# Ledger of designs, part 7: miniprotein binders against MMACHC-like protein (cblc-1)

Target 1, 261 residues: MMACHC-like protein (cblc-1), of Caenorhabditis elegans (q7z144)
Amino acid sequence: EMSHAESIKRVVDQKLSSHEGFESHMFKIGSYNEAVGESSPFALPYDDSTMALLILSTPDMFDVAFRKWVVQKTMDFGSFDEVCEMVSSPIQSFLEDRLEIMSEKLRKVEENFEILHDYSMTPQRRPKILMQTCGHVAGAAFYYQPCHFQEDGVTWPPAGRMGPNLKFIGLSLHPIYGGHFAFRSVLIFPNVKIPEFCEKEPRPILTASEDVRTALEKFNYNWKDSGFRDFGNPTRRYSTTQMEFFGRPVAERWEVLRPWV

## First folded at step 19 (miniprotein)

Design w17 (from v17 with L16A M42F)
Fold by ESMFold2, fold request of step 21:
Structure w17 (fold): chain B 261 residues (1-261), chain A 86 residues (1-86)
Amino acid sequence: as target 1 above (261 residues)
Amino acid sequence: SDEKVNRLAQRIEELAEKVYELMEKIAELGDPLLMLMIWRLFEAIEDLATLVHELSKNGLSPEAINQIETAFQEIEELLNELADMI
């Protein structure tokens, strides 16, 4: 029932809190399957009323929670240099640590759950779950799809460096953070059914079709400069440190964090 | 011809393996933007394989080969952009 689902969400929110830069958003697998198409290869093999929680990160995930984790690891290992040597993938290691802590607590409330990640892959080299679709159906972030912004008499998308053989992809914008967020994981609870649950509608941060087309062009042609994240003039943004960290080649990322310790 | 189609299929597989190797590195970074671009690349490679199959039904005209080579180039450009981040 819904009270069990609320207890599950409460545990997740306690361990992955909004103050530490996480959000959880509840949805039904059936809503996701309808959005991707019931016969789609992306449809998930669960009952329509099956509970799911979308986990996303906001700027404070890096600036608050991850920073604390780096400081604590440095104390635990004795030096920053030792952490750098032992932990090649700091963000992923941090997220795995946090998910394990959450999962340990969650198993005391509901033993049967599965975790899918943005990087989870099928044998056919497809994503196991479409994160942008989850964000939209859960009401977390409006998913702007290129096919919805075609207009009679308008040639769009314009020809660009990507060419006609690399399809334009859609962009999700958070109502508070714009593009300064990331979809991380989906928890699926096969034994928890929430047929009464009504997902909230996502709030669009962009209101005009031309603004959406411009944002999609920026995302598809210039995603590396991160300018797409600022569409909608979000009130909260990634810090300069986070932008530097993810903007550098992987081998250089650890040194961005040295001032933290 | 079947020989040309087989050589194109080999190139597609080689490209897919390069993307897979990059995917394995990117998946461990905790960087969903880069992972989204990996998914985009795999979809494009699958579309390229379909394109080669469909165009080969009528033989591979010079126009068909040019279309296929353009698709390879576009995929390789995105792959190189991602590789520069690793």
Scores: ipSAE 0.827, ipTM 0.922, lowest interface PAE 0.7, mean pLDDT 91
Fold by ESMFold2, fold request of step 21:
Structure w17 (fold): chain B 261 residues (1-261), chain A 86 residues (1-86)
Amino acid sequence: as target 1 above (261 residues)
Amino acid sequence: SDEKVNRLAQRIEELAEKVYELMEKIAELGDPLLMLMIWRLFEAIEDLATLVHELSKNGLSPEAINQIETAFQEIEELLNELADMI
């Protein structure tokens, strides 16, 4: 029922709040399965009306919530250097801590739920869930797919830049943050049915087809420089510190955070 | 030709193992952009295996070998970009 679903979402939003750089977006598993194809290996084995919540992060996840977590860990371990030694994967450790806190409170409202992540993998080395599809279906972030932006009489993407086995992939852009966000997890509630729920349509930050094609080229050919994130001229962006952290080799990432303490 | 197909299949398997090892490190990071590129690599490797299979049906002409080597090159370039981040 919708009132139960709303209670679930309220708990999630309280523990993973917008001011701490999180968003949750409700969708039905059936809407996702229709989008990937009912016989697709990516279809999920749940009733069509099954409630799901997509969790994504915005710039404040890093700048506000993660920063506080790092400072607290530094105090808990006694120094920044001890935290660096003990915690090899700071973002993942932070997210696991926050998800555990959220999950404990959520179990008081609904005990039966599952969590899939962007990194969740099948035995066939495929993602268990297509996050970009979830984002689109839930109305969270428009998923720009190359096949939808072809133009008659124009070869695009340009010939010869990609081998036949390295696909030109789609890009999700948030209506407020552009590419300055990340899909994190999907909560699935097998015992919660919301057949009457209608997902919002995603609002595209880019509307002109030529702008979309330029953004897709930037993403596919130059993703490492993060320039793709600025398409649509978002007014909220990753901080300089976050750009440095994720832009550097993993072994160097902790040192980026030292000025925080 | 059958020896060449077997060597290509071995190269594909070795490439897949490299990507898997890299994926194990990336999955722990909380970095979905890098993880998306891992998913792209696994799909590209599956497509490369299919390409080798299809092209080998009529023998591996010089043109077919060139097409296959180009695919290897593009996959290796992305793999190396990700490996440099780890």
Scores: ipSAE 0.807, ipTM 0.915, lowest interface PAE 0.7, mean pLDDT 91
Fold by OpenDDE base, look of step 19:
Structure w17 (fold): chain B 261 residues (1-261), chain A 86 residues (1-86)
Amino acid sequence: as target 1 above (261 residues)
Amino acid sequence: SDEKVNRLAQRIEELAEKVYELMEKIAELGDPLLMLMIWRLFEAIEDLATLVHELSKNGLSPEAINQIETAFQEIEELLNELADMI
């Protein structure tokens, strides 16, 4: 069972390689279900020993793999302006292409799998899966939740820019990339059981409660400036081009990529 | 009154639809930060619905109405910030 799980992970890691800006992290569905609560609407209807793989992107996804994709598409369509017209969602289209190529190879090793995305919804308009929880459970990135950093007799979080009644959400920080990464998808393998597998523990990059509170405040009240990403002193970051791309309105994003072609 | 509660429930439903429409657009972008903020909005709307329900049990005081309206304003502010990105 573990040999088969490892062979699946190897195929995924070959097609979504670290050199191309991807990581995969294995976990058991039961570990996730325990974290969200077995009676939670977010609990997944699989056996506790069911294998899953969390896929995340690193800075190199944009600056290496996506850049190569944009250049190739520009050649295929004949001009950059034609690509801009024909491809409305460049990052999504790139990810779909990469996931399809991966899936074609993966089906040869294991035919029965599902892919959940960060945007996957139930008919009740709820997330199908909580990516930050998956990241924590898989030991990929530490998930800092506001409820764990409350102090008795202290009113926190403060009434900031978004006010006290807007949901204050948690932040995941990667041990290498800080906030300069993204959770993308989870692969679930219903026929693959890994009961003896033990997930790695997520590394807490921020150890001082005040630093965690400051990071969470920056994330919730100043998310647009992306300053929250630099917490934990990441050794690798999004490039200036990538930061500019995601910092602009969608209609202006293609123009950031024009210098690549 | 039941009428005030019903009006607030309708406003929450309308807000949820706007967030859903925005989510459909954001889901296509491959921008996880915007997606996280959409989920934040959905949770905030659920919290608002709960707030309206709890405050309505004893009748909506002027203070309760002000709290609910403040919550609406905060949700709408984030919604507008996301809408400006797409």
Scores: ipSAE 0.827, ipTM 0.917, lowest interface PAE 0.6, mean pLDDT 93
Fold by OpenDDE base, fold request of step 21:
Structure w17 (fold): chain B 261 residues (1-261), chain A 86 residues (1-86)
Amino acid sequence: as target 1 above (261 residues)
Amino acid sequence: SDEKVNRLAQRIEELAEKVYELMEKIAELGDPLLMLMIWRLFEAIEDLATLVHELSKNGLSPEAINQIETAFQEIEELLNELADMI
């Protein structure tokens, strides 16, 4: 069973390689269900030993893999302007292409799998899966939740621009990339059991409660400046081009990529 | 009292629909940060609905109404920030 799970992971890692800016992290559905609460609306209806793979993107997804994709599409369509016209959502189209190629190879090893995305929604307008919890459980990135850093008698978080009534959300930090990464998808394999598998513990990058509070405040109140990403002293970061791309309105994003081609 | 509560409930539903419409656009972008902020908005709307329900049990005082209106304003501000991106 572990040999089959490792074979699945190997296929995923070959098609979504670290050199192309992807990581996959294995976890058990039961470990996730324990973290969210077994009776919670986020609990997944699979056996506790069911194999799952979290897929995240690193800075190289954009600067290496996506760049190659844009250049190739420009050649295929004949001009950059034609690509801009034909492809409304470049990052999503790229990710779909990469997931399709991966899925075609994966189906040869294991036919029964589900893909959940960060945007996957239930009829009750809730996420189908909590990606930050998956990242923590899988040991991929430490998830700093506000509830763990509240102090008795201290009013925290402070009232900010997004005030005390707007949900104050947690932040995940990767041990290498800090906040310069993204959770993308979870693959669930209902027929693959890994009962003996033990997830890695996520490494706490921020150790001082005050640093964690500052990171959470920066994320919740100033998310748009991306300053939250630099917490934990990441060794690799999004390029200036990637930061500019995601910092611009959607209509202006393609123009950031024009110098590639 | 019931009329005010009903009006607030309707306003929450309208806000939820606006967030849903924005989500449909953001879901297509492959931008996980914007998607996280959409989930934040949905949670904030749920919290607001709970707040309205709890405060309505004790009667909608001027202070309660002010708290609710402040929450609406904060949600609408984030909603507008996201809308400016798409």
Scores: ipSAE 0.832, ipTM 0.921, lowest interface PAE 0.6, mean pLDDT 93
Fold by OpenDDE base, fold request of step 21:
Structure w17 (fold): chain B 261 residues (1-261), chain A 86 residues (1-86)
Amino acid sequence: as target 1 above (261 residues)
Amino acid sequence: SDEKVNRLAQRIEELAEKVYELMEKIAELGDPLLMLMIWRLFEAIEDLATLVHELSKNGLSPEAINQIETAFQEIEELLNELADMI
């Protein structure tokens, strides 16, 4: 069973390689269900030993793999302007292409799998899966939740522009990339059981409660400036181009890529 | 009054619908940060609905109304910030 799970992971890692800016992290659905609560609306209806793979993107997804994709699409369509017109969502289209290629190979090893995305929604307008919790459980990135950093007698978070009535959400920090990464998808393998598998513990990048609070405040109140990403002293970061791309309104994003072609 | 509570509930539904419309657009962008903020909005709307329900049990005082209106403003601000990105 573990050998089959490892074979699945190898196929995923070959098609979504670290060189292409992807990581995969294995976890058990039961570990996730324990973290969200078994009676939670976020609990997944699979056996506790069911294999899952969290897929995250690193800076190289954009700067290497996506760049190659944009250049190739530009050649295929004949001009950059034609690509801009035909492809409304370049990152999503790229990810779909990569996931399709991966899925075709994966189906040869394991036919039965489900892909959940960060945007996957239930009929009750809730996320189908909590990616930050998956990241924590899989040991991929430490998930700093506000509830763990409240102090008795201290009013925190402070009332800000996005005051106490907006949900103050947690932040995940990767041990290498800090906040310069993204959770993308979870692959669930209903027929693959990994009962003996033990997830790695996520490494706390921030140890001081004050640093965590500051990171959470920056994430919740100033998410647009992306300053939260630099917490934990990341050794690798999004390029200036990538930061500019995601910092712009969607309609202006293609122009950031024009220098690539 | 039941009428005020019903009006607030209707406003919450309208906000939820706006967030849903925005989510449909953002879901296709491959931008997980924007999606996290959408989920934050949905949670904030659920919290607001709970707040309205709780405050309504004790009567909608001027202070309670002000708290609810502040919550609406905060949700609308983040909603507008996301809307400006798409």
Scores: ipSAE 0.833, ipTM 0.921, lowest interface PAE 0.6, mean pLDDT 93

Design w17 (from v17 with L16A M42F)
Fold by ESMFold2, fold request of step 21:
Structure w17 (fold): chain B 261 residues (1-261), chain A 86 residues (1-86)
Amino acid sequence: as target 1 above (261 residues)
Amino acid sequence: SDEKVNRLAQRIEELAEKVYELMEKIAELGDPLLMLMIWRLFEAIEDLATLVHELSKNGLSPEAINQIETAFQEIEELLNELADMI
């Protein structure tokens, strides 16, 4: 029943709150499977009415929650330099800590759930779950796909640095944050059915086809400079610190955080 | 021609192994944009394997070999760009 599903979502939202830069978005596995195709290798082996929650992060995940975590770790280890030596993967370590806290509380309400991540891989070296599809079917972030923005009499995408052997891929933009967000995980609840739940349509931050094509070109040709994230003039953006952190080689990332302590 | 196809298959396997090793490092970062590029590389490698198979049906002409080498170059370029960020 929907009451149980709402209780589950409330627990998740209390432990991964919007103030701390998280959002959860409910969807049915059946809606996802329909979008990828029922015979697709990406289809998930659950009943159509199975409850799922998409977890994404917003700018405050880094600026509020992760910052607090880093400060606490420096106190726990005694110095920033000690944390840098002991924790090679700060973002992933932080996320794992937060997911464990959430999972402990969630198990008191619903013991049977599974977690898939953006990095979860099948034996065929494919993603176990298509996060951009989840974002769209859950109504969380509009997924702009190149095939939907072709126009008669216009050759697009134009010839460019992108070779013919690398697919020109789609882009997800959040209605508030544009590209300043990230899909993280999906919680799946095999024992919780929500057959009557209707997902909201995602609100597109870009509506003009030419703006979408420009954004897709920026993403496909120049993703490393992160300019694609600003399409739609989002009202909230990643901080300068977050942009610097993710824009640097891994070995340099810890030093970006030193001013926090 | 069978010898050349076997050599190309070996190069594809080695390329896939390099991408897998890089994927293991990237998966630890908590950086979904980089993971998306890893998924793109694996798809391109599968497409390259298919391309080699299809072109080998008529023998590997110089034009077919050039097409295959271009695909290798494009995949390796993205792989190297990702590796430089690690």
Scores: ipSAE 0.800, ipTM 0.909, lowest interface PAE 0.8, mean pLDDT 91

